VH-VL binders against GTPase-activating protein rrc-1 (rrc-1). Designs and how they scored, part 16

Target 1, 194 residues: GTPase-activating protein rrc-1 (rrc-1), of Caenorhabditis elegans (q20498r280to473)
Amino acid sequence: LELTDLYMRTGKKVPVIVEKCCASIEDQGIVTGIYRQCGIQSNIQRLRAKFDSGAEPDLHEFGQRDIYSVSSLLKQYFRQLPNPLFTYQAYPKLIEAFEKEDSLSEKVESLRFSLETMPEAHYRTAKFLMEHLTRLCKSKSLTDMTSKNLAIVWSPNLFRPPPTLNGADTHLLSGLNVHTAICDFFIENSESLF
Key: E = the ipSAE of ESMFold2; O = the ipSAE of OpenDDE; V2 = 0.75 times the mean of E and O plus 0.25 times the DockQ between their complexes.

## First folded at step 11 (VH-VL; framework fv_refanezumab)

Design k21 (from k16 with heavy chain Y57E; at its last look DockQ between E and O 0.63; V2 from the best seeds 0.00; counts 0 for: pae E 4.2 > 2)
Fold by ESMFold2, look of step 11:
Structure k21 (fold): chain C 194 residues (1-194), chain A 121 residues (1-121), chain B 112 residues (1-112)
Amino acid sequence: as target 1 above (194 residues)
Amino acid sequence: QVQLVQSGSELKKPGASVKVSCKASGYTFTDYYMNWVRQAPGQGLEWMGEIDTNTGEPTYADDFTGRFVFSLDTSVSTAYLQISSLKAEDTAVYYCARDDYYDLGYYFDYWGQGTLVTVSS
Amino acid sequence: DIVMTQSPDSLAVSLGERATINCKSSQSVLYESNNKNYLAWYQQKPGQPPKLLIYWASTRESGVPDRFSGSGSGTDFTLTISSLQAEDVAVYYCQQYYSWPTFGQGTKLEIK
């Protein structure tokens, strides 16, 4: 399900699964390698099924036994979005803004403009997630997860290049290096970008 | 005492449907997931999937998406396996098995006695 | 998809002697965050459902005789019956639950 469609169905700008998982991670997930270590697949799927059924599972019990299933579920949710969080439509503008501008202030201005072109559900969810990751960086001495480490494990779940028209020029692995860099920039600068 | 009692053996023709029941007793039904496991004649064990006894939400193993449907009647603590459009290769013993809802592990401490479904022309 | 491979396919052991059944997984089933191996062993006698013997690789289920023990970690596991009894004749299965459950092909244990 697209984020915009979910927003229209529920009236919530940020999906319940995103809100609940982030809250659980901030409460129980200040642990080594959060978001880097994978949870048990069966635990992840059981949690996903509960959210898909409309239930609001008790994440205290699940997190106590396997907090990495909660963090893995959240990454999986974003990876499986039909239109990625930062959208296919905004992707070229975001990459161009990041690569083109030399100064911090100009990068922030250009990226902020491009982020504001996203649909409201994508913008609000991106804001929520990036602010969560920024707050989590305050605990890097306990988790070993800096903004760069978080960007490495998060960027594959947040950015996908648009499908090329008629298969033209698909030969390059373009943008892979930049996805981590832009994600790191978003985490470090979320307060000024959103 | 904990018991899982399944319905009796079935003899069916190809194309028919069958519904296997698994009645639980001696414990709180919603404290455990219910699982289905298949064993073809002379073969090993194959996990088919589970059903969440609190939500009614099934999860199917990849090979069991389609003709296999899990369901519940919580008022009588019973899980069901329905197989539609039966094929000869569906001939097997079908087991129900429970695992603890809260330990988050798929090891099965109690099993039903099994239901033999035979599909023959 | 984690493939479980047992060896041998069949085994004959004299009464009162030690039986050892091996199980190897295609991927580690040790979850280092909780230091648990997601591995179970079952006994299945003819015409009966499987019976749980061991979970977490080495924990005996209630009511299982002390002669049954499980050991191993990661990808390599063993089930040991320290002094074989006549009632231990069965097929034995290992099963992982690190991911979606999968079973080994089974090991038939007979009396020599």
Scores: ipSAE 0.252, ipTM 0.685, lowest interface PAE 4.2, mean pLDDT 88
Fold by OpenDDE, look of step 11:
Structure k21 (fold): chain C 194 residues (1-194), chain A 121 residues (1-121), chain B 112 residues (1-112)
Amino acid sequence: as target 1 above (194 residues)
Amino acid sequence: QVQLVQSGSELKKPGASVKVSCKASGYTFTDYYMNWVRQAPGQGLEWMGEIDTNTGEPTYADDFTGRFVFSLDTSVSTAYLQISSLKAEDTAVYYCARDDYYDLGYYFDYWGQGTLVTVSS
Amino acid sequence: DIVMTQSPDSLAVSLGERATINCKSSQSVLYESNNKNYLAWYQQKPGQPPKLLIYWASTRESGVPDRFSGSGSGTDFTLTISSLQAEDVAVYYCQQYYSWPTFGQGTKLEIK
């Protein structure tokens, strides 16, 4: 289901699954390797089925026992979006903005503008997620997850080249994928960007 | 003593419907998920899906969508499996089985005795 | 779906001898976070439902005789009956629950 369609159906700018998972992670997921460690597929599937049916499963008790399945569920949700969180339409603009601007202030301004061109559901959800990840970075002493580590994990789930650009340059910069660099930038500058 | 007692054998014609019951006793019904497992004659075990005994929300395996409906009557600690538009290939023993609500896995410690459903013209 | 494959399909063992049944999963059922294998073994006698024998690959269910043991990790698992008894004649199934539950095809154990 498209993120925009979900918004139209539910009236919620951020999907319930995203809000619930992020809240659970912030409450119970300040642990080593959060978002890097994989969860159990059966638990992920169970939770996904509930959310897909319109239920709001209680993640409190579940998270106490298997927070990695909650984090994996959240990654999976974004990965499976027909149009990525950072939309196919915004993708070229984001890449250009990130590569073209040299100064921090100009880069932030250009990226902010590009982000605001996205549909409201995508923009709001992106803002919510980036702010969540920014908060998690404050607990890197407990999780061992820096903004860069989080970006490495999350960028494949949030960015996809448009079909027309498939097979083109992967935009590798010094061994770091441009998607990872952008995602890291978003996490580090979420307050200024969104 | 934990017990799952299922309804008796059924003989149905193609196109008919059947409803199998599974009555639980000896434990708190809502503390465990209820699962359904199918076993065709001389064949192995197939997980059909589960039902959340707290919410009544069912989840079906891919091969068991559409004609299969899980339901509950919590007042009598009973789970139900309904099969509509029965086909000959639905001939099998159907088991209910419980798993722990928050045990992080689907292993089944208690089973019903099974209900044979025979579909024949 | 994770496919479970048992071997052999059938096994004949003399009374008092060791019986060994193997189970292979198409994917690992080891959860790295807790180092547990999401694998169970069941015994099914004719006309009866399956009976849980082993869970977490090696934990014996209450009431199960000591002669039953489970071992293995990742994708390869084994059910062992150290000394076969007459009442052990049955079909045995492995089952993974790392993902949606799937069962092996079963192994028929008979007395030689």
Scores: ipSAE 0.863, ipTM 0.942, lowest interface PAE 0.5, mean pLDDT 94
ESMFold2 (binder alone), look of step 11: mean pLDDT 93; pTM 0.949

Design k22 (from k21 with heavy chain Y101F; at its last look DockQ between E and O 0.39; V2 from the best seeds 0.00; counts 0 for: pae E 2.6 > 2)
Fold by OpenDDE, look of step 13:
Structure k22 (fold): chain C 194 residues (1-194), chain A 121 residues (1-121), chain B 112 residues (1-112)
Amino acid sequence: as target 1 above (194 residues)
Amino acid sequence: QVQLVQSGSELKKPGASVKVSCKASGYTFTDYYMNWVRQAPGQGLEWMGEIDTNTGEPTYADDFTGRFVFSLDTSVSTAYLQISSLKAEDTAVYYCARDDFYDLGYYFDYWGQGTLVTVSS
Amino acid sequence: DIVMTQSPDSLAVSLGERATINCKSSQSVLYESNNKNYLAWYQQKPGQPPKLLIYWASTRESGVPDRFSGSGSGTDFTLTISSLQAEDVAVYYCQQYYSWPTFGQGTKLEIK
């Protein structure tokens, strides 16, 4: 289900699954390798089925048992969006804004403008997720997850080249590709960007 | 002692419906998920899905969507499997089996005795 | 779906001898975070439901005789009956629960 369609159906600017998972992770997920360590598929599947049916499983209780499945559920949710969190439409604008500007202030301004072109559901959800990841970075001493580490894990779940673009783009072939760099920038500058 | 007692064997015609019951006793019914497993004659075991005994929310395996419905009556600690539009291929023994919550996974420590459903013209 | 494959399909063993049944999963059922294998073994006798023997690949269910043991990790697992008894004649199934539950095709164990 598209984020925009979900927003139209529920009136929620941020999906409940995103809010609940982020809250659980902030409370119980300050552990080594959060978002890097994979969860158990059966647990992820059970939780996903509940959310898809409109239920709200108790992630507080679940998180005490298996927080990595909660973090994997959240990543999976974004990965499976028909239109990625950072939309196909905004994708070329974001890439251009990030590569064009050299100064921090100009880059922030250009990216802010590009982000605001996205549908409200995508913008609000992106804001929420980036702020969540920024907060997690404050606990890097406990999790070993820096903004860069989080960006490496998250960028594949949040960015996809539009179907009109071939997957052989030079940006995808770099060691730290442009998606990871942009995601890292979003985490480090979330307060200014959103 | 923990017991799962299922309803008796059923003989149905194609197109009919059947409802199998599974009554639990000897434990708190809502502390465990209830699962359904199918076994065709001379064949192996096939997981059909589960039902959350707290909420009544069912989850079905991909091959068991549409004609299969899980339900509960928590007042009598009973789970139900309903099969509509029965086909000859639905001839099998159906088992209920319990499993614990999230971290323990889907291993089934107690089973019903099974209910044979025969679909024949 | 994770596919479970048992070997052999049938096995005949003399009384008092060792019986060995193998089970392979199409992908690992080991959870790295807790180092547990999400694998169970069941025994099914004619006209009866399956009976849980082993869970977590090697933990024996309460009431199961000591001659039954489970071993293995990742994708390769083994159920061993150290000394076959007459009452052990049955079909044995492995089952993974790392993802949605799937069972092996079963192994029929008979007395030689």
Scores: ipSAE 0.885, ipTM 0.951, lowest interface PAE 0.5, mean pLDDT 95
Fold by ESMFold2, look of step 11:
Structure k22 (fold): chain C 194 residues (1-194), chain A 121 residues (1-121), chain B 112 residues (1-112)
Amino acid sequence: as target 1 above (194 residues)
Amino acid sequence: QVQLVQSGSELKKPGASVKVSCKASGYTFTDYYMNWVRQAPGQGLEWMGEIDTNTGEPTYADDFTGRFVFSLDTSVSTAYLQISSLKAEDTAVYYCARDDFYDLGYYFDYWGQGTLVTVSS
Amino acid sequence: DIVMTQSPDSLAVSLGERATINCKSSQSVLYESNNKNYLAWYQQKPGQPPKLLIYWASTRESGVPDRFSGSGSGTDFTLTISSLQAEDVAVYYCQQYYSWPTFGQGTKLEIK
């Protein structure tokens, strides 16, 4: 289910699964390697099924026992979106703005403009997630996760080149490197971008 | 006192269907997953899958994705296993067993007494 | 699937003596992030369902006599009955739950 469709069904611009998982991780997930260490697949699958059914499991209780499955679930949720968080439509503009602009202020302005072209559900969810990751970076001495480390594990789940980029094999390789860089930039500059 | 009581033994012909029940008592039914475990004569235990008693969502082990259907009636705290197109190799004792979702493991603290399903010509 | 292999297939032990049953998994069932081994032991007497004895490799279920203990980590696990009683005659199964559950083939315990 696309983020815009979920918003239309629920009236919530940020999915409940995203809100609850981020809150749980900020409460119980200031631990070594959060988002880098993988959870247990069966725990993740059970937890995902609970959210998909609308049951809203007690993440305080769950997270006491396996917070890495909560963080793994959140990454999986974004990876499985039909239109990525940073939409196919915004993707070319975001990449161009990031690579083209040299001045920090011009880069921030261009990226902010491109981010604002995304549907409301994507924009609000991206804002929510990036602000979460920015706050998490403040605990890097406890987690061993810098903004760069978070960008490495998060960017594959947030960016996908549009399917219409046929014959762009060089672009795909270059795009993978730039996805980490732009994600790192978003985490470091979220207050000015959103 | 936790108790899982299963329906009685069944004798069936190949190609028939059977529905095994598992009635739970002594605990909040929707707080626990219900699992089904098969034990063929003289053989060990084989996990068949689970059903989330809160949502009704089943998950099947790979070997059990076709003819085996899990279902519930939460109003009477009962889980069901239906086996269609019965084959001779389906002859086994079928157990229900519960596990606690929040313990985050598939270890089974209470089991039903088992239901023998015999499939023969 | 994680394959669980028990040894021996059968074991005869004198009353009051120590019984030892081994279980080996084809891959580690230790989840290093919480430092727990996802391993359980069951007792099954003739005509009865399995009964949980041990979970998390070494935690004894309530009501299980303290002569039963579990040990081991990673891929190698042991169930020990420190002083065998007549009522301990059963088949014993190990089971992993690091992934979707699988059971060992069972070990039949008899009195010598």
Scores: ipSAE 0.487, ipTM 0.789, lowest interface PAE 2.3, mean pLDDT 90
ESMFold2 (binder alone), look of step 11: mean pLDDT 92; pTM 0.946
OpenDDE, look of step 11: ipSAE 0.883; ipTM 0.949
ESMFold2, look of step 13: ipSAE 0.472; ipTM 0.790
ESMFold2 (binder alone), look of step 13: mean pLDDT 93; pTM 0.949

Design k23 (from k21 with heavy chain T59Y; at its last look DockQ between E and O 0.41; V2 from the best seeds 0.00; counts 0 for: pae E 5.7 > 2)
Fold by OpenDDE, look of step 11:
Structure k23 (fold): chain C 194 residues (1-194), chain A 121 residues (1-121), chain B 112 residues (1-112)
Amino acid sequence: as target 1 above (194 residues)
Amino acid sequence: QVQLVQSGSELKKPGASVKVSCKASGYTFTDYYMNWVRQAPGQGLEWMGEIDTNTGEPYYADDFTGRFVFSLDTSVSTAYLQISSLKAEDTAVYYCARDDYYDLGYYFDYWGQGTLVTVSS
Amino acid sequence: DIVMTQSPDSLAVSLGERATINCKSSQSVLYESNNKNYLAWYQQKPGQPPKLLIYWASTRESGVPDRFSGSGSGTDFTLTISSLQAEDVAVYYCQQYYSWPTFGQGTKLEIK
């Protein structure tokens, strides 16, 4: 289901699944390798099925904590969006803004403008997620997850080249994929961008 | 002692509906998921889906969507399987089976005795 | 879906001898975070429901005789009956629960 369609149906600018997963992770997910380690599929599937049915499942319904399944659920949700969180439409603008601007202030301004062109549901959800990841970075001493590590994990779930573009162009920047670099930038500058 | 007792055998015609019951006793009904498993004559076991006994939320396996409905009556610790528009290929033994709500997996420690549903013209 | 394949389809073993049933999953059912294999074994006698024998690949269910044991990890698992008894004649199923539950096709164990 498209984020926009979900917003139209529920009136919630940020999906419940995103809010609940982020809250759960901030509460109990300050552990080593959060978002990097995989969860158990059966638990992920069980939780996903409940959210898809319109329920708000208890993410701690299992007698044993399984926070990696929650983090995997959240990544999976974004990966499976028909239109990525950072939309196909915004994609070229974001890439251009990131590559063309040299100064930090100009880059932030250009990216902010590009982000604001996205549909309301996408913008709000992106803001929410980036702020969540920014907060999580404050606990890197406990999780071993830096903004760069989080960007490496998250960028494949948040960015996809539009179908009209050739996926052969990797857009490498400083040894990193451009998507990873942009995602890292979003995490480090979320307060200025959103 | 834990027991799952299912309703008796059913003989139905194609197009009819059937409702199988599974009554639980000897434990807290809402502490375990209830699952349904189908076994056609001489065949293996097929997981049909589950129902959260706390919320009543069902999940159906891909092959068991549409004509299959899981439901509960928690007041009598009973789970139900309803099959509509019965077909000859629905002829099978249907089992209810519980799995631990708190364990991070779907293994089934207790089973009903099974209910044979025969669909014949 | 994870496909479970048992071998052999049928097995005849003499009383008192070892019976070995294998089960292979199409993908690993080992959860790295807890190092547990999400694999169970069941025994089904004619006219009866399946009975849980083993869970977590090697943990024996309460009341199950010591002659039953489960081993393996990842994608390859084995159910072993160290000394076959007459009452062990049944169809045995492996089942993964790493993903939505799926069963092997079953192995029919008979006395030789």
Scores: ipSAE 0.673, ipTM 0.862, lowest interface PAE 0.8, mean pLDDT 93
Fold by ESMFold2, look of step 11:
Structure k23 (fold): chain C 194 residues (1-194), chain A 121 residues (1-121), chain B 112 residues (1-112)
Amino acid sequence: as target 1 above (194 residues)
Amino acid sequence: QVQLVQSGSELKKPGASVKVSCKASGYTFTDYYMNWVRQAPGQGLEWMGEIDTNTGEPYYADDFTGRFVFSLDTSVSTAYLQISSLKAEDTAVYYCARDDYYDLGYYFDYWGQGTLVTVSS
Amino acid sequence: DIVMTQSPDSLAVSLGERATINCKSSQSVLYESNNKNYLAWYQQKPGQPPKLLIYWASTRESGVPDRFSGSGSGTDFTLTISSLQAEDVAVYYCQQYYSWPTFGQGTKLEIK
């Protein structure tokens, strides 16, 4: 389900699964390699099935047994969005703004403008997620997860280049390294960007 | 006290259907997942999948995503396995087995007695 | 899928002697975050369903005699029956639950 459609159905700008998983990870997930280590596959599937059925699982219980299944589920949720968190429509402008030879303040302003073109559900969810990741960076001595490390594991789930039919935008199909760089920038500068 | 009682053996022809029941007693039915495990004659054990007894949502192992259907009737604490378009290789004993809803592990503390399904022309 | 391989396929042991059954997984079933091995052992007597003996690699299920013990970690596991009794004649299976459950092929235990 599209984020905008979910917002229209529920009235919530940030999906319940995102809010609950982030809260659980901030409560129980200040552990080595959070978001880098994968949870147990069977736990992830059972937890996903509960959210898909409309049940509201007790994430405190699940997190006590396998917090990495909570973090894995959250990444999977974003990976599987039909329109990625940083939408297909905003993607070219975000990459262009990030790669332009500009001062830091000009780059932040350009990126902020492009982010504000996203639908409200995407903007609010991106703000929520980036602020969550920024808060986690404060615990890097406990987690071994810097903003760069978080960007490496998160960027594949947040950015997809628009589909091309004939390869006209081939440079926009470039590797994940640019995605990690822009994601790292978002985490480091979330307060200024959102 | 805990019991899983399955329906009796079945003899079927290729192309037919069969429905195996597993009636639970002695515990709260919705505190446990229900699993199905297959054992062909003289062979080992093969996990087929599970059904969440709270939501009714099934999950099938990849080899069992077609002709196999899990269902339940919570009013009588019973789980069902239905196999359509039976083939000779479906000849096996089919077990139901439970695992703890909260322990998040697929180890099975109680099993049904098994139901032999024989498919032959 | 995680492949579970047992050895031997069958063994014969004298009453009162030690029986040892090995189980090897194709990848580690140790979850380092909680330091638990996701491995179980079952006993299956002729005409009966499997019976759980051991879970978490070394935890004995309630009602299982003390002569049954499990050991090992990661990829290599052992079920030991310290003093074989006549009632222990069965097929024994290991099973991992680190991912979707898979079983070993079984080990038939007989009296010599």
Scores: ipSAE 0.126, ipTM 0.657, lowest interface PAE 5.7, mean pLDDT 88
ESMFold2 (binder alone), look of step 11: mean pLDDT 93; pTM 0.953

Design k24 (from k21 with light chain S33Y; at its last look DockQ between E and O 0.60; V2 from the best seeds 0.00; counts 0 for: pae E 4.9 > 2)
Fold by OpenDDE, look of step 11:
Structure k24 (fold): chain C 194 residues (1-194), chain A 121 residues (1-121), chain B 112 residues (1-112)
Amino acid sequence: as target 1 above (194 residues)
Amino acid sequence: QVQLVQSGSELKKPGASVKVSCKASGYTFTDYYMNWVRQAPGQGLEWMGEIDTNTGEPTYADDFTGRFVFSLDTSVSTAYLQISSLKAEDTAVYYCARDDYYDLGYYFDYWGQGTLVTVSS
Amino acid sequence: DIVMTQSPDSLAVSLGERATINCKSSQSVLYEYNNKNYLAWYQQKPGQPPKLLIYWASTRESGVPDRFSGSGSGTDFTLTISSLQAEDVAVYYCQQYYSWPTFGQGTKLEIK
């Protein structure tokens, strides 16, 4: 289900699953390798099934034993969106804004403008997630997860190049992955961007 | 003593419905998920799905959607499996089995004795 | 779905001898975080429900005789009965619970 459709059906600008998972992670997930360590499929599936049915499961039961399944669930949710969190439509604008602007101020302004062109559900959810990740960075001494580490883990789940007719991904860059760089920038500058 | 006691065998015609019960005793009913497992004659075991005994929320395996309904009556610590529009292929023994509520995994430490459902014209 | 494959399909062993049943998963059922294998073994006698023997690949369920043992990790697992007894005649199933539960096809153990 697309974020926009979910918003239209529920009236929630940020999906409940995103809010609940982020809250659980902030409460119980300040642990080493959060979002990098994979969870257990059965637990992820159980939780996903509950959210898909419209339930709001209590994630506290997973807090001490398997918080990584909660983090994996959250990543999976975004990865499985028909239109990525950062939409196909916004994708070229975001890439251009990030590559073109040299100064921090201009880059922030250009990216902020591009982000605001996204549908409300995508924008609000992106803001929520980036703010969440920014807060987690404050606990890097406990998690060993820097903004860059988080960006490495999250960028594949949040960015996808638009489908091309030839199937060739012309947006794949050799060396430094631009998606990771943009995601890292979003985490480090979330207060200015959103 | 933990016990899961299921309802007796059923003989049904195609197109009919059946409701199997599983009554739990000897433990706190809501502390464990209840699962259903099917075993066709001479065949292996198939996990059908689970039901959250706290919320009553069911989750079905892919092959057991539509005609299969899990439900609860927590007042009597009983789980139910209802099968509608029965087919000959539904002929099997149906088991209820519990697993821990927490993420200790889907291993089943206690089973019902099974309920044979025979679908024949 | 993770596919569980047992071998052999049937086994005949003399009383007092060792019985070995193998189980292979199509994917690893080892969780690296807790270093646990999400694998169980069951015994099913005719007309009875399955009985849990082993969970976490090697932990015996309460009341299970010491002659039953589970071993293995990742994708390859083994159930061993060190000295077969007459009451051990049954069908044995492995089951993974790393993802939605799936069972092996079963191994029929008989006395030779």
Scores: ipSAE 0.883, ipTM 0.950, lowest interface PAE 0.5, mean pLDDT 94
Fold by ESMFold2, look of step 11:
Structure k24 (fold): chain C 194 residues (1-194), chain A 121 residues (1-121), chain B 112 residues (1-112)
Amino acid sequence: as target 1 above (194 residues)
Amino acid sequence: QVQLVQSGSELKKPGASVKVSCKASGYTFTDYYMNWVRQAPGQGLEWMGEIDTNTGEPTYADDFTGRFVFSLDTSVSTAYLQISSLKAEDTAVYYCARDDYYDLGYYFDYWGQGTLVTVSS
Amino acid sequence: DIVMTQSPDSLAVSLGERATINCKSSQSVLYEYNNKNYLAWYQQKPGQPPKLLIYWASTRESGVPDRFSGSGSGTDFTLTISSLQAEDVAVYYCQQYYSWPTFGQGTKLEIK
């Protein structure tokens, strides 16, 4: 299910699975290698089934036993979105704005404008997720996860180039490197961008 | 005093349906997942899937999608396995077994006594 | 799926002697976060449902005699009965729960 369709059906701009998983991780997931380490497959699937049923489970006991399944599920949720969080449609403008040789303030302004072109559900969910990751960076002494480390493990789940993007192989290679860099920039500058 | 009591043996013809019950007692039904395990005569154990006792949502092992349906009646602490379009190869003992809802380990501390379903013409 | 392979398929042991049953998984069932092996052992006597003996590879279930012990890590596991009793005649199964559960094919234990 696309984020916009979910929003129209539920009236919630941020999916319940995203809200619940982020809250659980901020409560119980200030641990070494959060988002880097993978949870147990059966736990991830059991947890996904609870959310797919429309339940809003209390994750406290679940997270006490396997918080890495909560973080793994959240990454998988974003990876499997039909239109990625930062949308196919916004992707070219985001890349262009980020790679342009501008001052920091001009870069922030251009990126903010491009982010605001996304559908409301994508914008609100992106804001929610980036603010979550920004808060986690403040606990890097406990997690060993810097903004760069989080960007490395998160960017593959958040950005996909449009399938019809007609460009050089250089753009594809730059896109892969750029995904980590732009994600890191979003985490470090979320307050200014959103 | 934990007990899982299953319904009695069934003799069925190919193409028929059967519904096996598993009544739980001696514990809080919603504190445990309910699982179904089959054992063909003289064969080993095969996990069929589970049902979440809080939501009623089933999850089936890959080989058990389609003709096998898990359900619940939480008012009487009972889980059900329904098998439709029975085939001779469905002849087996069917067990219910519980695992802790929050232990996150699929090891099964209590099992029902088993229900033999025999499918023959 | 994680395939569980037991050896031997059948075993005959004299009363009072040590019985050893091996179980190998096709991939590791050790979860490094909690350092636990997601492996259980069951005993199934003729005409009865399985009974849990061991979980987390080496933890005995309540009420299981101390002659039963589990050992091993990662992909290789062993159930040991230190002094075989007549009542131990059964089929023994290993089971992993690192992913969706799968069982070994079983090991039939008989008295010589």
Scores: ipSAE 0.217, ipTM 0.689, lowest interface PAE 4.9, mean pLDDT 88
ESMFold2 (binder alone), look of step 11: mean pLDDT 93; pTM 0.947

